# VHH binders against FH protein interacting protein FIP2 (FIP2), part 34

Target 1, 298 residues: FH protein interacting protein FIP2 (FIP2), of Arabidopsis thaliana (Mouse-ear cress) (q9se95)
Amino acid sequence: METSSNLSSMVRLNIGGKKFCTTIDTLTIREPDSMLAAMFSGRHAMCQESKKGYVFIDRDGKHFRHILNWLRDGVIPSLSDPDCSELLREADYYQLLGLKDGIKDSRKEVGEVEAELTRIDIIKCIQTERVRFRGVNLSGIDLSKLDLSLVDFSYACLRNVFFSRTNLQCAKFRNADAEGSIFHNAILRECEFTSANLRGALLAGTNLQSANLQDACLVGCSFCGADLRTAHLQNADLTNANLEGANLEGANLKGAKLSNANFKGANLQRAYLRHVNLREAHMEGANLGGANMTGAIR
Key: E = the ipSAE of ESMFold2; O = the ipSAE of OpenDDE; V2 = 0.75 times the mean of E and O plus 0.25 times the DockQ between their complexes.

## First folded at step 25 (VHH; framework vhh_gocatamig_d2)

Design w6 (at its last look DockQ between E and O 0.02; V2 from the best seeds 0.00; counts 0 for: pae E 17.6 > 2, unsure alone 63.9 < 65, SAP .679 > .668, off the site)
Fold by OpenDDE, look of step 25:
Structure w6 (fold): chain B 298 residues (1-298), chain A 121 residues (1-121)
Amino acid sequence: as target 1 above (298 residues)
Amino acid sequence: EVQLVESGGGLVQPGGSLTLSCAASGFTFSYYALAWYRQAPGKKRELVARINSGGSTDYMDSVKGRFTISRDNAKNSVYLQMNSLRAEDTAVYYCATPVFTEGLESWFDYWGQGTLVTVSS
């Protein structure tokens, strides 16, 4: 009789094609304010249908085992820097604040330079004064969901900063180091990223309309589904960038490096693709109507 | 519910001054940026001025030096001081704010009903 009660609490998850089994308690107890807790706490009707099948989450399941282990045992995994960054992205997605903090703490032990300011400090600063974070080290801090419009982050160290769902309209990131930063679903309209380092940054779902990304390092960035209409991408390095489904209508990509860039399904109507090399770019399904391709290598 | 109510519009002569006010409610005012937009007849709505939570401001080029955006957090209000008004400044002026909605995990723009400013001799 005791075995039947344990089955009732079992949850089957399909994370991007990887299947996992866990319990409601695992998902709801350690991180009660997480997305997973919200999904399975009974507050949402979606949990009832899950009794008969897999709940699908359209995310990469590569590190989900670490998420589950965290939820079970509170153990932070020892991972390489790239894998750690990936896990942080997932932790951010699921709003696992404890896991995020744990990962950050583990990195501090490895000698990473601590942020000069806390989230609370930043909030206080933004509310009281014209704040410039020029040249400040804010690495690893969580600034998600904040209104940071018109804030100057130029020359700042912003490595692995969480900017997810932030309003950063007209913010300045000139020569900023934002390697590995997460901008998922952020408003980045008219931002200045001139000569910024955004290597490996997550910019999926962002609004980058009319943003200036001239001379920026965008190597390995994800722009999946991003709005890049009329963005300035002159001489940007988009090597290995993922622009799948991105809207690049009227964007200026003159002289941009596009080696192994993914433009599958992207809108490049009226884009300026002058003097670019498209030989190694993935252009399947891309709309190039009216694009200026003078001097482009195909 | 987020509400924005503009006031202060009217008829003014060229070279004159006018102060617009916008009273806000239904959200934590001090956490969010505010902006003034305007829409002239037959033209698209355009940004006039922005102010963030910390008081940093941005202006469209044509109003720089003439217009000043300010906020009073204690009164949940944003203002637009308009000096040296020109005929081309004639428009309906709108107050706007982006607000984050936790339930939807997204930002939404909220607008007032607008106030008419007519600059005419």
Scores: ipSAE 0.480, ipTM 0.803, lowest interface PAE 1.1, mean pLDDT 89
Fold by ESMFold2, look of step 25:
Structure w6 (fold): chain B 298 residues (1-298), chain A 121 residues (1-121)
Amino acid sequence: as target 1 above (298 residues)
Amino acid sequence: EVQLVESGGGLVQPGGSLTLSCAASGFTFSYYALAWYRQAPGKKRELVARINSGGSTDYMDSVKGRFTISRDNAKNSVYLQMNSLRAEDTAVYYCATPVFTEGLESWFDYWGQGTLVTVSS
């Protein structure tokens, strides 16, 4: 019996300087609603061996191999918590819902707390009245793209919740456990996070202007490009946090722990840095004009 | 160098009025809430009035309807109009920043030196 070949389109990707080769089928079939599927739909007839161009995507490529392996054959990688959080960030960016669900399911197998309410339950509650979800367990659910302004989540368990592009203006998270939650491009202006656990949370691109993060655990958080102007960060634990390019103008960091915190390119103009240890932080290119560093170690 | 300079205090009869002002320098005034605190002899310092960067105000119960806080971002100044003054309003009044909603009273290094208001006949 004679064989027929199908032409496969090769795609060359440059993800933040890391180069990958794959196929159009890989990028489009498993996650058809993803950003990658949208970018590469309709390119099947354009695959030629002699084409040498790279499609550049301005993202961290560190974990992109895991995205490709998911797209190829559905593999969920076994990663440490910091690396898993970074992969979740990229999965959210590319809108890889299947990968996000797979990582969430894998983390349930290690003793994660089961959610008490579903996304649909939350939607029903907020459509007719403003409710308080104090002390409830909502871990792992998808609350993205909702209007949750003024909602009271104080003392709630919100581990690994998706808050991407959610309006949380003036919401309350006092003493909440939001470890590993994703707030990519969420609106968090004037939120109350006093004493909240945000360990490993992804807050890149968020609007945190005037938010109260006093005494919060922000260990390993990403605030890349976040707006933290006039935020209240007294005594917060920013150990290993990434604040690269963040705007902290006028923010109050009195007594904050800054061990190994990354402030590369951050705007700290007129920030209050009283009693902090700046020698433990990475300050390359940070703007400290007018900052109050009384009692700081430099 | 951050400075908050209060003025306008003095001796006033009961039922009288005063306007306190606070001139700010050394920081970006429009970003911050401003507050007036007062401290009577032998008592703890207490929040009197607060105005956030967007102009929303809040007052302690005993001064509602009598005192008005306002700000002029072009002049880097915050004001406290005090009407219908009572003997109980006698205190040193301090301008302070920042002051936030929902939080406990906070203390920062940036306080003015105070201006004395005495209400007596």
Scores: ipSAE 0.000, ipTM 0.118, lowest interface PAE 17.6, mean pLDDT 79
ESMFold2 (binder alone), look of step 25: mean pLDDT 78; pTM 0.786

## First folded at step 26 (VHH; framework vhh_gocatamig_d2)

Design x1 (from w5 with A35H D58V; at its last look DockQ between E and O 0.04; V2 from the best seeds 0.00; counts 0 for: pae O 10.0 > 2, off the site)
Fold by OpenDDE, look of step 26:
Structure x1 (fold): chain B 298 residues (1-298), chain A 121 residues (1-121)
Amino acid sequence: as target 1 above (298 residues)
Amino acid sequence: EVQLVESGGGLVQPGGSLTLSCAASGFTFSDYALHWYRQAPGKKRELVARITSGGRTVYMDSVKGRFTISRDNAKNSVYLQMNSLRAEDTAVYYCATPVFTEGLESWFDYWGQGTLVTVSS
């Protein structure tokens, strides 16, 4: 007898071509002030005619399963940032306030710690003579094309910061967390990246001449076409790094981890490759003329 | 105009000491790293020592413990104290600095004319 009552409450939805089945309770109980609740609470006559068929909603159905799951069990999905943004848009459309808040809160928990400063704040600060952002959280902000020379970012959280085409000459990033940051075509000469986390950072086309990257985590970084002449890379972790076409003339890579590092076409003339393991490094077309390879494992 | 002028070179006996100086002008001295290079006869130019704007120093392995690079920002000068000199240290020593040129939006290396150091008995 309990099975028949559940059929009478079934709702068929077509969301942008994707079909879903749910119940009136699912749509009306958790978010009573939502559009979906309004549509199916019986308050509006429109729901009676659609009892025999699919109710069509002209929205992208990509994330609607997450909406239904939220309505069913109150679970916020773990999604990528772009997907979260899309879901948030849908939640807004359906006026799912609880879901919206949940997504925002989850982003806060997953460490998308909102930047403490905005781009505008930074611009205001750099107009002053001595700017220090030491220990500041600037995650996710856009600092592209700015002159940030000599700025101290040591110990700062710089995750996913955009530094494209930025002047960062002589800037300091000691122990900074710049995972996923984009430095494409930035000027990074003489920068201090000692013990910095640059995992997955994009450093293609950068000028890193004489930069100090000692003990830095450079796992998965792209240095494609970068100028790393006389850079200090002692004990840096370059696992899975792409250094294709990079200029490493005179660079010091003593003790660096080079597992699966790509040096295709790289210039390593007079580089210090002492005590490195090159067995897993891709060295096709690399110029090693005059390189010091004492203690290197080939 | 950026200018670097080296001085202090000369003839010294093995085991002796020399201090090289480089006077800089034409740029904000305190903002840039300074380098000492050397070029021996028939050899390529090589980095000997580097001091960053912040005062961190790096040395070539062969000179480590014997040479000391330092800077005086008030005098716009960089120094290379060379102790326990060896015959293999014979070279022309050059002062250099990378400087950003705003008008060109590019970095350039500037060099002095060099000073000759000869280590011979």
Scores: ipSAE 0.007, ipTM 0.242, lowest interface PAE 10.0, mean pLDDT 87
Fold by ESMFold2, look of step 26:
Structure x1 (fold): chain B 298 residues (1-298), chain A 121 residues (1-121)
Amino acid sequence: as target 1 above (298 residues)
Amino acid sequence: EVQLVESGGGLVQPGGSLTLSCAASGFTFSDYALHWYRQAPGKKRELVARITSGGRTVYMDSVKGRFTISRDNAKNSVYLQMNSLRAEDTAVYYCATPVFTEGLESWFDYWGQGTLVTVSS
C-alpha cells in the first residue's frame, strides 16, 4: 500500500442507477477544469462521509467506467461508433476536454484522414456561389447552425461531422460517407442520400420529409421521433436502426433490411412495406393502417 | 414574432412583367434561406424559387430564364422579378422560410398571406 495513495478520500457515485467507487484525486487531478473536479474539490472534511451514501448524478451510467479509467490512468477506450458517440456526449456533459480530444485523435488513427477545410472555409464558400464540396474530406468538423441548403456533398467524407441545427434542405449527399454524423434538429427535407453511408448517424427529431435514402446504409441510426413522411427508403439497410415514434406515413420501404429495427410507436400509415422481413423488427404500437405489405414476411 | 408580408401582385397581360416583394421581420434575415411558392386555383402549392443565405438560387423548370429571385439583407426583403408572364403563371404567390425558433428549439415553416398574380387580357 503506497503512502501517497492514502491522501485521497473515497467517493461513492450513483450514475443513473449504476454504482461506482473512486477517489477525490481521480475525480480532480487529470481533468481539473471538469464538472467532476468542480463538484468534488470543495468537500468539507467534517462532512465527507462517502460511506453513508452515494452522490447521485442523473445521467446514463452505461459508459461511466470509461470516464473513470480515463481519469485514473489516461486510457482511451476502443469503442464501436455508436458507443463512441454516446461516450462523447457524456464527456461533453462532464466537460472532460482531455477525454474528448483523445477520442477524436484515436478515431483519426483508425483510417480517417484529416479534414481538408475548416468551418471558416465553409462559411466563406457559402457566402459566394462556390457551394460544391464533392469528394472533399470534412470529417470531424463543426458545421452546425449554418444554412447549407442546396450544398452538394456528393462523395464527400463526412465522418463524425456536427450538422446540429443546420438547414440542409435539398442538400446532396449521394455516395457520401457520413458515418457517425450528428444531425440533431437539422432540416433534411428533400435531401439526396442515395447510396450514402450514414451508419450510426444521429437523426433523432429531424425533418426528413421526402428525403431520398434509397440504397443508403442506415445501420444503427437513430431516427427517434424523426419525420420521414414520403421518404424513399427502397433497399436501405435499417439493421439495428431506432425509429421509435418516427413518422413514416407514405414512406417507401420496399426491400429495406429491417433486422432488429425498432418501430415502437411509429406511424407507418400508407407506407410501402413490400418484400421486407418484419419478423426481426420491433413493431409494438406501430400504426400500419393502409400499409402495403405485399410479399412481406411477418 | 416572425412576419412575412408579400406585395406587388396584380393583373398583367401575357408577356408582361411584375415584381413581387416580401418584407420579413422577427428573425435574423441574413441567416436564412427564403422561398417563393405559388398555388394556382385547384392545384397544389409548388416551389417556384429559392435563395439561400449566401445568395445561391434554384428555380422550378418552367420559370427558369423568366423569373429572378433576389434578396436585400439591408431591407430584410426578398424579391421575385417575373418576366415573360404566361397564363399558367396565374396563382397566389407566397413567400416562406423555415426558421429555427430558439425558444422552442425547433424549425418552423413561416408563410406570408400571399399576393395574387393574374395573367390575362
Scores: ipSAE 0.006, ipTM 0.477, lowest interface PAE 9.2, mean pLDDT 82
ESMFold2 (binder alone), look of step 26: mean pLDDT 84; pTM 0.829

Design x2 (from w5 with D31Y A35H D58V L104S E105Y; at its last read DockQ between E and O 0.63; V2 from the best seeds 0.00; counts 0 for: pae E 11.8 > 2)
Fold by ESMFold2, last read:
Structure x2 (fold): chain B 298 residues (1-298), chain A 121 residues (1-121)
Amino acid sequence: as target 1 above (298 residues)
Amino acid sequence: EVQLVESGGGLVQPGGSLTLSCAASGFTFSYYALHWYRQAPGKKRELVARITSGGRTVYMDSVKGRFTISRDNAKNSVYLQMNSLRAEDTAVYYCATPVFTEGSYSWFDYWGQGTLVTVSS
């Protein structure tokens, strides 16, 4: 309170093992609606409870310096397409709308190949009662904060699409290529992702209750804190996926590949874990009460 | 603050009709899907109907063909027209919407207080 007004407020961050030092002002002023601004507006509790005075955020820290430089000085980095895609995923996770817009504006100025439809085209389409985008290429488009429930994206190319804070309830993504797409805080209840490619997708904080992810490629996905209750994950490839703190109560993971998957603190109560290899996964603090582990390797 | 207010419940005879309405405020109504749920005595709450911002609808099987959900974005209202009512339709009906709240960066399910529909002779 008054201590924040009268004293310099330094913040020490640990972003996936990479350490940074900055100020409350940096984290809150340029992007006041960001997740970082929200987190550090309530700084007292987090700073007081850190073991070494570091606030830990379970994200890849590779590009976090670019985020801090944006927050400090408004600098938009010049990055290769793969690195730019990764930075955009982090910018979306932290809800850094100014950075997202700046990166996209820079790419438009360089003459990027556009998706087949623009955000405005999508908005106009969803104002009708008939909405299907089967097989279209929408890669790189920003579809955040829209109501796209029941939309059919089956077989679409959706690489690196922003679905943050989007309502996608009952949407169809069967056989879609959504590699690297960002779904942070999206509603995905009862979505059809059968056989979808979601490699590297960011699904932290999503509501995936009863979603069908059967046979999906979920390699390297983040599901941190996601709600996957009763989701269908049969034979899904969760290699290197991060499910820390996720709720998987009643989820069906029969035959899923769990190599190096992180289930730290996950709720797996009454989950169906038949024929999975749990020795490959990190299960610290996971709740397995009532789980069906018939044929599982422990 | 998000507010949902249901009305139109009451006592009706089997085979009769009833229209429920839900007035919404505190969010940009045209951006969000609206739902009707119901909860019969001693039963779990269940989705009855859903309408997207674009007007697409989903119904539970037992009400399909008998119930119609609609919305009026100018009045910030969603409606449930209930025809051919049966005793098993007796329940408290709730208007609900998942709304994104930027202050918390989360989707929250908001619910009305509910309106009682009783189908009896």
Scores: ipSAE 0.005, ipTM 0.350, lowest interface PAE 11.8, mean pLDDT 81
Fold by OpenDDE, last read:
Structure x2 (fold): chain B 298 residues (1-298), chain A 121 residues (1-121)
Amino acid sequence: as target 1 above (298 residues)
Amino acid sequence: EVQLVESGGGLVQPGGSLTLSCAASGFTFSYYALHWYRQAPGKKRELVARITSGGRTVYMDSVKGRFTISRDNAKNSVYLQMNSLRAEDTAVYYCATPVFTEGSYSWFDYWGQGTLVTVSS
């Protein structure tokens, strides 16, 4: 009789093609405020129809075993720096705050540059005065879900900062170092990222309408599903960037480096693609209607 | 449900003053920025003023020195004080806010229905 009750709590997950089996308790108990907990706590109708099938999550499944182990045992894995960064991105996506904190704490032991300010310090600053964080080191800090609109982060060190779901409308990041930072689902309308280093940053789901990314290093960035309408991307380095499904209507990409950039299913209507090399770009399903391609190499 | 309700619009003479109000509900007011937009007849909607959760303000150039945006978190309200009004300020004024929705895991812009301001002699 005990065996039938255990089957009813089993959850089948397909994470980017990797299949996992777990239980509702594993997904809902340790991190109750996480995305996974929300999905499987019965609060969302979508989980009821999948009793007979796999729930698909369109994310890289490479580190999902570590996520499950965390949820089960509360153990932080020992990983290389690159793998740790990848896991942090996934932890942020799933809103696993405990896991994020655990990973960060484990890195502090390895001599990472500590942020000059804490999250609490920043919150206090933005509530009282016109605060500029120009040239400040905020590396590794969690600034997710904050209203940081109009804040100046120019020349700041923002390596591995969490900006997920943050309002950063009209914020300034001129010459900032934001390598590895996570901006997932952030509002970045009209932001200034001129000459910023955003190497490896996660910008999926962001609103970057009319943002200025001129001369920015965007190597290996993810813009999956991002809104980049009328964005300025002149001479930006988008080598190995993922722009799958991004909206680039009216965007200016003049002189941008696009080696191995992924534009599958992207909207590039009326985009300025002057003097770009598209030979190594993945353009399958991209909409180029009305695009200016003068001087473009195909 | 997020709701924004504008009030205070009306007819005013050139050089006159008017204060618009926007009452907000359905979200944590103090966490989010607030915006005033306007749309004149036959023209595109334009941003007039914005105020952040922390009280930082930005204005379009044509209203600088004449308009003041403010917020009262205790009343869940945002205001637009308009002084030295001109004929070109005639428009429907809209209150708006970007709000994060946990259910959809996304940011959305929410808008009021607007209030008409007519500046005429």
Scores: ipSAE 0.253, ipTM 0.693, lowest interface PAE 2.3, mean pLDDT 88
ESMFold2, look of step 26: ipSAE 0.000; ipTM 0.239
ESMFold2 (binder alone), look of step 26: mean pLDDT 84; pTM 0.839
OpenDDE, look of step 26: ipSAE 0.030; ipTM 0.520
ESMFold2, fold request of step 27: ipSAE 0.000, 0.000, 0.000; ipTM 0.299, 0.328, 0.282
ESMFold2 (binder alone), fold request of step 27: mean pLDDT 84, 83, 84; pTM 0.829, 0.827, 0.831
OpenDDE, fold request of step 27: ipSAE 0.017, 0.024, 0.030; ipTM 0.335, 0.552, 0.484
ESMFold2, last read: ipSAE 0.000, 0.000; ipTM 0.238, 0.096
ESMFold2 (binder alone), last read: mean pLDDT 84, 84, 83; pTM 0.828, 0.830, 0.828
OpenDDE, last read: ipSAE 0.014, 0.016; ipTM 0.275, 0.310

Design x3 (from w5 with D31Y A35H D58V; at its last fold request DockQ between E and O 0.39; V2 from the best seeds 0.00; counts 0 for: pae E 11.3 > 2, off the site)
Fold by OpenDDE, fold request of step 27:
Structure x3 (fold): chain B 298 residues (1-298), chain A 121 residues (1-121)
Amino acid sequence: as target 1 above (298 residues)
Amino acid sequence: EVQLVESGGGLVQPGGSLTLSCAASGFTFSYYALHWYRQAPGKKRELVARITSGGRTVYMDSVKGRFTISRDNAKNSVYLQMNSLRAEDTAVYYCATPVFTEGLESWFDYWGQGTLVTVSS
């Protein structure tokens, strides 16, 4: 008779394709204000039970075992910094405040807690004379709409950083890793991006006038509508880049890789296109008036 | 509304000193860079000095070692200390700041009315 009551409390979860079994008590007791508690406390109409009895949540299930263990016994897992960051993201999604706090506290106790500088921390830091972000890991941070002019981000890890509408005039990004970063509508005049990794970055609508992008990895970048007048793009890798409607007047693209680059409607007047291969570039509607195309392969 | 008000201009002899002040209002002062520009008669406006929110400074070459830009966040003010003044420093000096304007989601440059500095014997 006791076995039937335990079955009624069992919950089957499918998290992004990973299956888990737990109990209603596990999901509702430790974090009562969480999304999971709300879903299974009976307070809210549960999404329609899949025919197979699993509740599906469209999230990464990689760290869900840690979430369940937290809910069961209140133990914070020992994880690498990247895994902790991933777990924090999931904890935030499920609104597990206790778990979030626990992870943050555990990072503080581990002396090597390179304290992930919060946006607030960065703002405070910028207000001090000695702000150097050289070689610092700022991955995933939101720095949108800030004045970060003249800041040195050289050699920094800036993966997936949000720089939307940020003033970065004369900022330095030499050898920085800014893969996947978002610079949408940012001011990037006279920035130094020499040898930077900007793979997959969103640079649409940016002002990059006279910026130095020499030897930069710009694979798959979007420059739609960007101002690249007199920019230095020598030997840059613009493979699969989208430069539709961009202004490249007077830009130097000598030796740049332009495989499958999109220049539709771009202004390339007086641009230096020396020793480039344009065979696979999309040049429909591009203005090439006065461009130097010596050695170009068409 | 963003406002910048310059003061401290006047007549000074060559070799003299003068301190310009700019009082700012209508925005979060500590978050933004501040600039001093000058425009001499018949010449284009030029950047004289820049100070970031963090206190980093940049100067035009002709004023290096003679001019000092500083800021006081508590007073929402920026200053330009000018020493060893020369006739060529005669100009209207302007305080300026780029500020992000919410609603328009864009950066705008705001300027003061300027203060006249005349270096003449």
Scores: ipSAE 0.416, ipTM 0.781, lowest interface PAE 1.2, mean pLDDT 89
Fold by ESMFold2, look of step 26:
Structure x3 (fold): chain B 298 residues (1-298), chain A 121 residues (1-121)
Amino acid sequence: as target 1 above (298 residues)
Amino acid sequence: EVQLVESGGGLVQPGGSLTLSCAASGFTFSYYALHWYRQAPGKKRELVARITSGGRTVYMDSVKGRFTISRDNAKNSVYLQMNSLRAEDTAVYYCATPVFTEGLESWFDYWGQGTLVTVSS
């Protein structure tokens, strides 16, 4: 499709320290609804700004070449299961639905053996008034683009579930295991995640206003740009979490573990940061106006 | 296109009752859940009640036992019966539905204009 490009259309990308060159056409044509298309579509002004330097994206760049090759010519890479899982996580982050579907179709997946219900079963349950899935194992299932508001997933096994573009307003995940689950563009307003395991979950850009994440494991989560206003994060484990640019105004982080957490550019106005260790966090450019930092280590 | 029109709001004394209605058009009403939301002055919008396509109802804790959501598929209408009203129930009430739009392959939230409920004096 695109074998080469002229200099005026070139884009330089820095994906987690790995550098790439590509074209605006590559980033925008095959997956027009992707995050990459949204970032780079528009008039020539974006092209000139991109040529001044690298556009940085805080993601693992290990498999980004496969994303570019998909965008260039539609080829699905042949990868081992671990590498394929990592690529799927990046494909969902960038909203590359064509790549995600292509990988699944090429592997002829029938769903995870451990899952007790299929996507169709879930759809039937919400149509026939069953809205509780407490303790159910749904690991690996695709629940994207569903209305699951007010559904009770407490104690469920939800490892690596796709919740992209899902309405989960007021859903319950108390004590659920949602390790590695993907919530891009999900609505999570007022969700209950008390004591949930969300290790490595992808929640970038989500609406988590007033969500209850007390005592949750959020190790390695991405909350980049997420809206966490008035969220309850007391005693949550945010070790290695990425909260760059997140809005945490009025959020309660009392006693949270912040080791290597990234708050660069985050809005922490009026946040409750009592007894947290801020020296272990990256706080460059964070707005702390009115924050309660009594007993915090800075 | 999809349209939701609320009515029935007004001024009511504490302990009183009021029935809100929402007339829907532009989609297959019987296939979708309907929600009532409310927004008090200076506060964010919150979900009050949901009724699924099959008639199952879910309520926020503060209105359980006082509010009843119902639907009439023949009239494409959703109702909210509000009893034992309190000052805290004062808000603009919105009818809403998330509809999956096949042409866009996405859920879209459709909202009415809202109807004001005031509980005072």
Scores: ipSAE 0.012, ipTM 0.367, lowest interface PAE 9.0, mean pLDDT 81
ESMFold2 (binder alone), look of step 26: mean pLDDT 85; pTM 0.841
OpenDDE, look of step 26: ipSAE 0.321; ipTM 0.733
ESMFold2, fold request of step 27: ipSAE 0.000, 0.005, 0.005; ipTM 0.299, 0.391, 0.360
ESMFold2 (binder alone), fold request of step 27: mean pLDDT 83, 84, 84; pTM 0.829, 0.832, 0.834
OpenDDE, fold request of step 27: ipSAE 0.249, 0.304; ipTM 0.689, 0.720

